# VHH binders against q9y6x5, part 25

Target 1, 379 residues: q9y6x5
Amino acid sequence: LPPKLLLVSFDGFRADYLKNYEFPHLQNFIKEGVLVEHVKNVFITKTFPNHYSIVTGLYEESHGIVANSMYDAVTKKHFSDSNDKDPFWWNEAVPIWVTNQLQENRSSAAAMWPGTDVPIHDTISSYFMNYNSSVSFEERLNNITMWLNNSNPPVTFATLYWEEPDASGHKYGPEDKENMSRVLKKIDDLIGDLVQRLKMLGLWENLNVIITSDHGMTQCSQDRLINLDSCIDHSYYTLIDLSPVAAILPKINRTEVYNKLKNCSPHMNVYLKEDIPNRFYYQHNDRIQPIILVADEGWTIVLNESSQKLGDHGYDNSLPSMHPFLAAHGPAFHKGYKHSTINIVDIYPMMCHILGLKPHPNNGTFGHTKCLLVDQWCI

## First folded at step 1 (VHH)

Design c20 (framework vhh_surovatamig_d1)
Fold by OpenDDE, second read of step 2:
Structure c20 (fold): chain B 379 residues (1-379), chain A 125 residues (1-125)
Amino acid sequence: as target 1 above (379 residues)
Amino acid sequence: EVQLVESGGGLVQPGGSLRLSCAASGFTFSNYYMSWVRQAPGKGLEWVATINQDGSEKDYVDSVKGRFTISRDNAKKSLYLQMNSLRAEDTAVYYCVRDKSYWEGYRTPEYFQHRGQGTLVTVSS
């Protein structure tokens, strides 16, 4: 039987949640599989970019989804969570579900993973759900597992996406033990439901399952605000993306805009596009705006409005608070093995290996995940 | 086993109407996009219309827009195609398909494999 892989993302699941909260179902999952404690995600540490990095193995500058909100100056197109259906934004890379589906006797399925409801390179997942936040996890899970179990050609790659604990992290802040305990308990229960459903359908033993996330969450405060209006007139620029990494499109001379912003706050770094640190791999794309502002951890960039978010993400990808985890179970994975860290782009070549797919050129390193796999030699 | 059974075809005059039905079994009907495709004499299979799982989204080939309406009843595991203002060029065998790709312009041979026996629609004066 061809290998099968289910990739699950719980948005905004910070890695250290595993240490600070209880996850009996997830811990059981890990006990029977593998855990990567920290996954270094890509800059910026936002939802669309990182989810696309997972399935392409590319940094943001390469796959072209450089933020949740984008603007292309040439076409005058805008990208946002409410306007993400144009293949224009996605076609700079080939996600794994497309690669998989183009293979003989294989199909892909998706439940609301970013980009899966868009024809990319004129290809859309054989089975997918249009994104709808109102659709329950149960319904998503039911569809995915039914497709995994009852499709011809067989579904060999599937994705499942859930918006928590990100939404709650934003609302309550990751340090709210009372509320986040409740939220994370629900997440763990959903993992329990996932495992139970797979067992009920007889998929559990043969299905490779990866549970991961795109980013973490840091605590924000009304006391840590950076008001751009104090530094520059709003008429001098267009804000393409706001916080914590603001994308600035100048309406006047770029240098003038930069000079007005460069000393705006000691808790914010201001970069001209060409001066963005190399370690971010966030420079070589036209969709990156001429100036970016990067707030320090826990600081929020605002205009003449106060942020209602008590948690946020998007910060420097070297920050532990921005890191998700990865857990996996299935015939391809060891049992009871823990690994310290990988890069998020490393997931792609691993998944390709598991599925027997030739990977597209990517930024991942297969060697980083070899110790997770039973068929590989671990040095 | 996936089964799709089309019905409702027949002879109709130009400008007439016809309603096709498809009875589905062997899979969770409500989990899938469903489509109608057709094959005219001497031509290949052509996508006609697609409907999402709950019927909230529908797409049509341009030539049938405004004339055809796709619908579904998940409780009855049934797919329908209401065809109005029929034209000679609509003459074809119509098939119910469990959709595998949805978007127009990307239809592989595998896309069409999950279809029934078809029902013949003949539009002639």
Scores: ipSAE 0.000, ipTM 0.242, lowest interface PAE 16.4, mean pLDDT 92
Fold by ESMFold2-Fast, scan of step 1:
Structure c20 (fold): chain B 379 residues (1-379), chain A 125 residues (1-125)
Amino acid sequence: as target 1 above (379 residues)
Amino acid sequence: EVQLVESGGGLVQPGGSLRLSCAASGFTFSNYYMSWVRQAPGKGLEWVATINQDGSEKDYVDSVKGRFTISRDNAKKSLYLQMNSLRAEDTAVYYCVRDKSYWEGYRTPEYFQHRGQGTLVTVSS
């Protein structure tokens, strides 16, 4: 029987939550599996970019999903709705479910993972659910487990996406212990339900399960706002994305726009595209705008308005507050092993190895994850 | 094609009430925050109220708090604004707006891409 893998994402699950709250079900999962304490995500630390990096092993400049809102200078297309299903935005990379279906003639299944309801290189996940935020975790899990047990060719790669704790992180901020405790307890209970369902169906012992996330969350405040309208007039530029990374398309001379912005706030960095720090790997794509503004952690860029967000993400990927974790259990993984840090792009080649797939060229390094795996030599 | 059709506007005296409705089609309504924005004669767009995907979270501009109530019916793909204790300064064209999706697209009131034709509310004695 071919190896099987279920990849689960809880959006916005900051790694540090594991140290500050109790997770009895997740801790039981980790006790008989592996934990990576920090996953260093890609810049910008946003949902769509990082979810696509997990399944492609590529930096955002390489896979083309460079933000949750973007503009392509060559085609003049806009992506400002994360429910936009135009394959154009996704076609600069090959996600693992496409590789799984084409290389091994196996099936893939998806419950709401970003990109899985879009045909990419003319290939859509064999089984999928159109994105609908009102669909319960239980319904998503029921469909995934049904497809894992009842498919021909067999489902060997399955994904499951859940929107929390991101939504509550934005609403309450990560420092609201009372509200975050309730949300995280509910997530831990969902993890318990997942494990119990897999055990009841006889899947648990032979299924590899990865639980991870795309980014963390940091505390924001009405006292930490950058008013872009005080820096520059609307007539000088088109705004492609706002906060905490603003994407500026100049309507006039680029140097004049840059000069108006560069000294406007001590709490943001202003970059011409070619001056964006190399460590971000955020330069070589037509969807990255001529001027990028990067707010300091916890600062929000606004347009002469207040922000109601008490938490946000998108900040510098070197910040621990932006890091998620990775936990895994199954026949491919060691039991009771803890690892400090991997890069989020390393997840893709590891998953390809588990499934016996030849990875497409990618930015991940298999050596970084080999210590998690029972069939590999670790130093 | 995203379509939003507002109704329920009209002439009302100060202190009166109106209920605005918006019928949505061409997208998965339950995936989006929805907002009401208004434009008074000779003025710019002003955000009024926002509701999240399942209706559990509602936000209002300070001038309408306690007077206006936003609600939605995902099965009917409809958005509502109950307007009580209306004032002359509430006179405006009211627009139903498709706001951000759950994955947090960029948005500001000035950059609303998907709004309907609007419905006129006139508060006059």
Scores: ipSAE 0.060, ipTM 0.543, lowest interface PAE 5.9, mean pLDDT 90

Design c21 (framework vhh_surovatamig_d1)
Fold by ESMFold2-Fast, scan of step 1:
Structure c21 (fold): chain B 379 residues (1-379), chain A 126 residues (1-126)
Amino acid sequence: as target 1 above (379 residues)
Amino acid sequence: EVQLVESGGGLVQPGGSLRLSCAASGFTFSDYAMSWVRQAPGKGLEWVATIKQSGSETDYVDSVKGRFTISRDNAKKSLYLQMNSLRAEDTAVYYCARTEYKRGYYDLSPYYMDVRGQGTLVTVSS
């Protein structure tokens, strides 16, 4: 019987929430499984880029989903919420569900993980739900468990995505203990529902389950705004993405735009594309704009407007506030093991190993995750 | 040609209510997120509320939460702002604005305003 894996993401689940709030259901899950306390995500620390890095094992410059808003200079296409289903944006990599379907002739199932409602290299997840934020966690779970138990070829890889605590993190900010405690308790209850459902259906003992996230969250403030309009007129550039990483497409000479921006704020770094720090692995893609602005943690870039959001992400991936965690349970994983840190790109080769798939070339290192696995030596 | 026309402003006493409307034309209204922004005398522009394309998500500045409700009617190509429990500090010119909602599975990013109407004045005074 082939091994099975369910990959669950709670968007925006900052790692240190685990230390500041009670999670009885998640702690019971971890007690009989593994916990990675911090996952170092890829830059930029945004939803679409990091979710695609988890399932491809690639940096953003390599998989092509470089932001939640993108412009491709070669084809002159713009990525927005109205065209996120264009395969063009997703075709620079092969996600694990495509590999699963093609290498082993197995099925994949998806409840709204980014990219799963898009045909990538002419292959769409065998079972999927079109993205709709109004669909409850319970309905997503019902569909996933139905497909795991009742499919031919068998579903061996399944994904489940949930928008919280990201939506509430943006709205209230991560320092709002009252509202965040309510949201996080609800998430813990959903984890309890997940485990109970899998036990009831006879799936729990033989299914590998990973619970993770794409990024964290940091506190923002009306006192920490960077107004681009104070430094440069709108006639000089096209804005591709705004905050906290602004993507600038010059309408005039690039050097002139750069000179107008480079001293705009002490709380923002301004980079010509070729000068973006190598540690970001954010340079070698046509969708990365000629000038990138990177705000300091907690600072918001604006266009002479107030910012509504009290929490945000997208900042430097070295910041602990941007890091999620990873918890896992199942026959592939040790019981009661705690690990300090892995890179988010390491998740893909680990998942390929669990499923018996040959990974596509990737930026992950299998050695970083082998201590989590029962069939591996840890030294 | 893209047009946004606000209406419904006026003089109201503190604690009163007012409903603003915005009529849109010259573009596919249902393809765009819409916002209300305001400018008080001698102040800069302040985002008040945003509503996504289908009306599925709304966002508000803290000072109006629980008092203001943004809504839209895509069939009528109209945007609304219901303002309750009005305060002197709400005195401003209110603008209807077309904006792009940055989508990343609920990444609530600042909105880029590319078109704004002529405005409607709301005065809250005793």
Scores: ipSAE 0.006, ipTM 0.289, lowest interface PAE 9.8, mean pLDDT 89

Design c22 (framework vhh_surovatamig_d1)
Fold by ESMFold2-Fast, scan of step 1:
Parts: sequence; structure tokens; C-alpha cells
Structure c22 (fold): chain B 379 residues (1-379), chain A 125 residues (1-125)
Amino acid sequence: as target 1 above (379 residues)
Amino acid sequence: EVQLVESGGGLVQPGGSLRLSCAASGFTFSSYWMSWVRQAPGKGLEWVATIKQDGSEKDYVDSVKGRFTISRDNAKKSLYLQMNSLRAEDTAVYYCAKDLEYLYDSGEYTYFDYRGQGTLVTVSS
């Protein structure tokens, strides 16, 4: 009868939404569980990188998913939607579902968490769904709960991914209270459905559930655009990623490209790879390009065109607007405990502890999450 | 190798109707928000309509609300714009545009980062 854990992600759920909107179902979940008010994510504050950091406990430079669009200078491979299932991109780390299947001879289940439909180190999640945005939250939940109740070896680790509120955050921006209120109410209703389903199936009392997210969201504007075409011709570089962190591969002398870009905008920092701030932990990987541009919060980098994006993320991970939260409930967790902050890389060693797994070497610190757990000495 | 091929434009009288189509290839069509944008002679690009990956959300510029309907068929990798009650002011080259990527990060490509060659709609006489 091993411990079980369900990890749920609502993409782009900014931590301070909890202060500005009503979440009756989430508040009931937290009342009998724990809340971490802010989770400091990894740089860059993007979906693929941070989802992989949650399940590996590693900075992006260490796990190799350094952006949603990548180029590997050693192998000359490009990562795009056409190459999303190439194991090459994911093989620089061992995610928790692989560890779960290999160490304890247990099963893992996945409803669309990034990487779970890819064989990593020749191991794919025991049960998984190929990514398809058209599949409802209810269908994802039905599959996960079926796999948790009827599997051999038993499913002890399960993941559930949902694209909102990220999609609506980009479309409307986080300051659109009318539209965001409607979207966030729907998410709270989905949390209510999740809890009700687990109770109905007899899973609720013995299952550990973590609800978290990968990043937040900040307001963008047509008045806050950085046009790269005003500073440099397309013939001088290959663009690997654009906004709000641009990854530049020079076609000419690197110093010449850097000099054309360094004074392009007062709202953008331009770094040679070796000059990227150490606090980002974003330097030691072949997929990090020779020149990186980092836009200031709320600024969008464009190529001589408009942006309809009213919200975005990817910005400096020290920004509170980029931070998600973490809520958890279950036999491993205290009831009614509130914690201020953890690092997103701390989630992995905590989950390994709950499941009785030996974590692979990682950048997380188990001590940061000890106060959440009933079997640990806090203080 | 992203390709967007628009069709269905032509000359139409005021009050008439046209249906524009866009055939997409070279990317996972079902993973992207899609948009229609237009450019009238001597003017800049104007956003017209957007549709979410699953068709559950649609938005329109105020001037076309109630007259235009955006739709998509993910199985056919096609985007459509049904244009009714056409006005002289609707005269433009219409472009199909790849908008938001919904494959784990719906905001990644939101600048209409790729547009097709366009299809001309002329509303006259």
C-alpha cells in the first residue's frame, strides 16, 4: 500500500490572483491543507522550462529545456512544434515519473504534463495521454482517477495539466478584471469537480494532492513594444526565440551583433552568454544562445509588427508577477498551515520524500518544504 | 516550413457575402489560436477576428461583430471567415495568421508571427 500523489498544474496561475478574486473551492481545499503563497520559479519563466523544473528539481541550464523554442549548437538540432516528441531535448534530466517507475517498480500516470508523452531515458509514463488541447478537464480527470484506482503495478504518481488561466491571461491580460474573473471562477469550479470526484471514488482520504502552477502573468500593451528591426537587419542573425527573452544566434561577428543590439531599447537588457547574471542560473548549456535579450516587465519584443498579446510571462524570476502558488492536501500534509515562499526546484525533493523515492541530484533544498509535512520536524 | 494559404476572396457588391478559407500546413494546427487580419489599400494591418484552439472562444473587432463569423476545422487543418453584409470599408487583403501557440504555452507566438500571402476582397458597386 504505497503512498500516492497527484500533481495538478493550472498553467499561468499568478499567485496574487488568490488575493484579488474569490476561490471558494480552492479555499476549502486550503483550509484542510497547506498553502505556499509564492513559489519562486526558474528563469526563463516559461511553461516547458518550469514544468520540467517541477518534476526534476533542476535549473533550466541543468535539465536542458531552456525555452519553448531551442537550438542545440553541438548537434545543430532545432526544437519546435514539429520536433516536440524528440527524446533528445528531454534526456539531460530524469523526471520523477521515470524515477518512480525504475526505483520502486510502480506505475505513473499522466494527463498531458509536458514531457510525459515522450520516452525519456527509454522510459515513458506507464499511462499517458498524447497532448491534445481539445480534450476536456473532465476527460483528463476521468483517465487519471481510473488509472489511480485500477493499475498493476499500482499508480503512485499521477500528473494533470490544464492550459488555463495562461491562455486567457495572454489574450485578455491579468488586469482585465471582468474576463479574468470569469476564467478564474471556471478554474475554481474545476477544483471543486476534482475534489468531488476524488471523494466519490474513495480516493480523497488517502491521496496526496498538490495544486500548483509554472509561472504568473504580467500586463502587456501596444505602447510597450521593442522593435528589433529598428536596430539590426535579419541578415546578421538567426532568431531562435523572440519574446520576452530573445535568443540570438549571430551569422556575423558576435561583438558586431552585440554592438547593434546593446543600445536598441532602454527597456531591454542585452547579454553575451558569459555575462548573463549568475542569479538566473541560465548559462551552462549548449542550448543557451551566444546573445540573450531580456525585456523589462510588460515589454514585448517584436519584428516590425504589432502584438495582440495583452499578457505575457518569461520575464525575470525575481518579479512577483511571475510567481505561482502551491496548495496541497493529503495524509503527508499539515492542515491549515500557511507558508510564505519556496523555490520551484524544492517541489521535486519534497515529492520524492512523500513517495519514498531517492531523488536524483538536484538544486532543491528539502529543508525549505519540511514545515508542510506531518512526518518532519519544523523550525 | 509553416504555410498558410488563403482563398475565397473576390469582387462582391455591398450587402453581399463571401467565405474565406485558409489551409494550414507545416505545424500542429490544433495547437494554435488562429486569427484573420486585413490590410486596406494604403493602411496598416488591422486585426479582424481570433478563435481559440478548440473553437470555444471567439473575438471580433467591433466593426465586424454580428456580420463576420470565424470558425475552424482541426481535422481538415482549415480556418474560415464567413463575411455577411459586406461594406465598402471591408475592402482589403485578408490574411490568415498563426496566433497563440496552445501546446503548453498558448502565448508563445502571439504576434501573428506568420501570415499567408493573402486573399483580396473588393466590395464595390
Scores: ipSAE 0.011, ipTM 0.302, lowest interface PAE 8.7, mean pLDDT 88

Design c23 (framework vhh_surovatamig_d1)
Fold by ESMFold2-Fast, scan of step 1:
Structure c23 (fold): chain B 379 residues (1-379), chain A 125 residues (1-125)
Amino acid sequence: as target 1 above (379 residues)
Amino acid sequence: EVQLVESGGGLVQPGGSLRLSCAASGFTFSNYYMSWVRQAPGKGLEWVATINQDGSEKDYVDSVKGRFTISRDNAKKSLYLQMNSLRAEDTAVYYCAREYDLWEYLSGDTPFDYRGQGTLVTVSS
């Protein structure tokens, strides 16, 4: 029987939450599985970009989902969360569910993972739910487990996405111990529900399960604002994305816009596209704008206004506050093994190996994850 | 196409009342948590109130608790905000949003012009 994999994401689950809060259900999962303490995500450290990097193994400049809000200079199209169902935005890469369906006679199933309700290269997940934030974790889990047990051809790859703790991280900030404790306890309870459901349905012993996240969260403040309106008039540019990475499309000479922005705040870096640091792998795509502003950790770029959010992400991917974790359990994984760090792009080739799929060219390195796997030799 | 159209704003004296309405179309309204958010002149966006799918759960920002009431009519696909005991600091443009849209909007990931025009509430003596 073919190997099966369930990939679960809890949006915005900062790696060090594991050290600052108690997770009895997650701890039991890890004791009989593996833990990667830090996952170095891709820049920018935003939801849509990093979720697509997990399932493609590619940097954002390569897969084309370069932000949660985008403008394509060649086609003149705009992307936001209101129009993420246009296949155009997702077609620069082949996500693992498409590969799974095309290489073998296999099915994929999806509960809300970004991109799974969109036909990509004329292929949509065999079973999926249209994105709806109001659908409970329980309903998403019920659909995924039903599809894992009752599909022909068999579902071998399934995804499950949950919006917390990201929404609460934005609302309360990661330093609000009282509110974050409540939210994280609820997530741990959902992990317990997941494991119990899989055990009751006879899926647990033969299913590989990965629990991960796309990014972390850092504390923001009304005392740490960068007012873009004090730097430059709105008539000089079109704003494609605001904070903490602002994407600027000049309406006048690019050099004049750059000069107005360059020295405006000591708490942001201003880059012409060609000067964006190579370590970001954030340059070679038409959806990356001519000028990019990168705020320092905890600083918010605003337009002559205050910001309600007490937590945010999108910052430099070298920051530990931006890093998620990865935990896994199943027949492919060692039991009780702890690993320090992998790159988020390494998850894709590892998942392809588990499923017996030939990966598309990608930026991940299988060697980085081989110590997690029982069928690999790790000295 | 998702559309949210706010109405009911206006000029009111301190201590007065207003009822805001939001007409929703292009999606299954009854499946979504709905919120009101506001932006005061020269200030940032502030979350005001949220209501769950069936109206059984409601949350408010502390400054409006006991004064504002959020409600919904799923048959009419409408969201409401009853505002009582209005204060000068309640002066703002009020926007209707789905919860997912709200957190993306508060994150600054969606430019202001994608959200719509809202409804202006001015409280002045």
Scores: ipSAE 0.000, ipTM 0.236, lowest interface PAE 14.5, mean pLDDT 88

Design c24 (framework vhh_surovatamig_d1)
Fold by ESMFold2-Fast, scan of step 1:
Structure c24 (fold): chain B 379 residues (1-379), chain A 126 residues (1-126)
Amino acid sequence: as target 1 above (379 residues)
Amino acid sequence: EVQLVESGGGLVQPGGSLRLSCAASGFTFSDYAMSWVRQAPGKGLEWVATIKQSGSETDYVDSVKGRFTISRDNAKKSLYLQMNSLRAEDTAVYYCARGDLYEWLGSEYRYAFDIRGQGTLVTVSS
C-alpha cells in the first residue's frame, strides 16, 4: 500500500487562536501527533498565493500566483475573477498533485484547493470538485473520504479546503471574542467529525493528515482607512488590486505616479517594483505591478468609501498576526512533539518526502521539518 | 436561462417592516447558497445576508442582526428577506444573488456572486 496524505486547510486560522480559545478535538489530534506553533507564510499573505506556495514550495514571484487579483503586463491578461480557469495563471509551477499523478502514476483528489479545478501542465487532479463556497464541509468530507477509500489507481494525495475562520475573521475581526469563539468552536467540531469519519472508514491509522492554514488575520477599523482618491486621481493609473497591498499600473510616467503616492499616508509604504524589500521575495514576475502600496497592519486602502471588513490579511509576512499553524498526525509523524516555527514553503518538500516523490526545485528546506518525522534525525 | 426576480420593495416608515421575495429559475436552486445584497444611493454594493443550501445556516451583516431574517423554500425555488425595525440607513436597492460573500478570494471582494437579479427598491422615510 503506498503512503497516503490528506492536506486540510482552514482558511485564515491565525496561530494564536490556539492559545486564546479551546479546541478539545484539535488538542486530541495534536496529543497523538505534532504541532508547529507558527508557520511563516509568503508575501503577500493572501489566500491564492499562500495556498499555491504550500503545494509548490515556491515564493509567489516564482510560482506566478502573486495576488488574488492579477494583471500580466506581457500578455495583457486579467485575473480578477475567482472563476478564471485559464491554465496560463497556474503554469509557472508544478503543484504536488500533478507530480503525484505523473511521477508515481497515482491518483490525487481535491475537495477543493486553489488550482485543483484547473488543468496545470495538461494535468488536472484525478478527482476534484469545481470550487463552490456553498458546498458544505460534510459534502466535501464525504467526497474526499470516498475517493481515498475507493480509487484505482489509489488516491495517495488529497486536499480538503474550508473557508472558515477567514470569512468570519473578515466580518467580525479577530478581536471579537464572542463571534470568533462561536466560529472556532464550530471548526473544532468539524475537526472532530473529520477524525471520527476517518476512524469509522478504517483510514485513520494508515493516513497522514496535515491540518494547516494559509495566513492569519488582523483587526481593522473604520478609523484606520487610507483613501487613495485623496492621494491620486483615477485618470493617472489602473488599479489591479486594492487592499492591503495595492497593485498600481501607471497610465502616465511611473515616477510621477510614485511621487503623488509616496507621501500620501504615514500608514502605507510605496514601492517601485525594483525597490520592494528583498526579504519579501516579491519582485521577479511580470504579474507584479510597477508600483506596490503596502498598508501598515490594521490599515485598509479604500476608494473614497467605507470598508465593511473588520479583519484583513495580506500584510507583511513578518507580522505574527499573519502566521498560521500546522498540526499533523499519522504514521510519518512523531507523537506529542511540538516545534516552534517553519516556513510555509517547507511544507512542500516534507510532503514530497512522505509520499516518496522527487520534489521539483523549490524554496523550502527539508531540514526544517525533519524533527516532525519518525524516519529522520532532526539534528 | 438562469434568472432571479426580486419583489416586495416599497416605501415604509422608520420602525416598519417589509418582506422581500426572490423567484429563481434556470438552475438547481437547492445546490446553491443564496444571498441578499443592497446598494444605497451613491454607494457601492453591500452584502446583507446569506443562507446555505439546506436553510439551516444563516449569516448577516452586523447592522441588520436581530432585525432581518433570511429564509428559503427549495421546493418553491424562492428566497426571502423579512425586514423588521427598518431604519433610514436601510434605504437601498436590494438584490437577490446566487452565492456567498466568501468565495476563493475571501472578503477581498465584498461580493462573491456569480448572478444577481434586477433589484427591488426599499425606501425608509417619514
Scores: ipSAE 0.012, ipTM 0.354, lowest interface PAE 8.9, mean pLDDT 89

Design c25 (framework vhh_surovatamig_d1)
Fold by ESMFold2-Fast, scan of step 1:
Structure c25 (fold): chain B 379 residues (1-379), chain A 125 residues (1-125)
Amino acid sequence: as target 1 above (379 residues)
Amino acid sequence: EVQLVESGGGLVQPGGSLRLSCAASGFTFSSYWMSWVRQAPGKGLEWVATIKQDGSEKDYVDSVKGRFTISRDNAKKSLYLQMNSLRAEDTAVYYCATEFYDELYSGYDLGMDVRGQGTLVTVSS
């Protein structure tokens, strides 16, 4: 019987929430498993890019999902519709569910993880749910557990995605202790439901479970706005993505657009594509625009308007506020072990090891996750 | 298509009462925690109250505790807020909210799960 793994994401779960709020169910999970206190995500610190990095082990410039809104300069395609399922956007990488299905006789199952409702390299998750935010956590969990118990060939890799606490982090801001306490208690209760369901179905003892997230959240304010319209006229460029990383496609000379933007705000860095810092690993892809604007933490780029966001993400990936955590439990993992930091791209080769899969070339380092695993030596 | 429609607001004197209603459609209402949030003139969005799927758990912001009661009717797909002993400080546009967010497929990353126009509550003599 091959090893099984369930990968769960709670979108926007900032790592330091674990220190500032009570999570009785998550703490019980961690007590008998492992905790990585900080996961250094990829730049830009957005949902689509980081969820695809988790399952490919690649930086955004390598897997091609470089933002939640994209334009490809070579093909002239726009990723502008929330229902755009064109495989073109996803085909620059091979996610783990595709590898799982193509190696040996195995199935994958997915409840809403980004890309799982798209055929990638002509392979779609064996069982999946089309994305629909209206579908409850319970229904997602019921489908995943049904597929884990009742599939032939067996489901060995399953994913489950939930939109919170990201939605509430944006609405209330991460510094709103009263609202965030309520939201995070609800998430902890969902983790309790998850564990109880797996125990009830006899899956708990033999299933590896990873609970993680794609990014954190930082506090925003109406006092911290960068008005792009005060810098440059709309006729000079096409806006591909706005905040906190603006993707600018010039309609005139690139140098002229750059010069109009360069000194517009002390709270925004302006980069020509070739000048983007190497540490971001955000340069070598046709979907990265000729000029990128990067707002300082907590600053919002706007077009002559106010922002309703009290929290946001997308900022520099060196910021602790942008970091999620990783917790795991199961036969592959040590019990009661805490680790300080891994890179988000390290999750993919670790998952491949647990499943006995040969990973595709990736940017992760298996050595960074060895200490979490019972069958490895940590030195 | 997810839709939330608030109603029941109006002008009321201090110490008075109002009952707000929210009609939900386009999703499995009984499967979600529901909340009331408000925005007072010149202020940001403030959470007021939350109710669990089956109504077994309820939470309130301290300033309304003992005065406001949240409830739901899953058969009617409706959320309610009974507001008693109203104060001038309760003057706000009230919104019902769900934990829906479509950031995964949205180019804007707005973080807003409020779907309605809200209902205005004015507490004034």
Scores: ipSAE 0.000, ipTM 0.247, lowest interface PAE 12.0, mean pLDDT 87

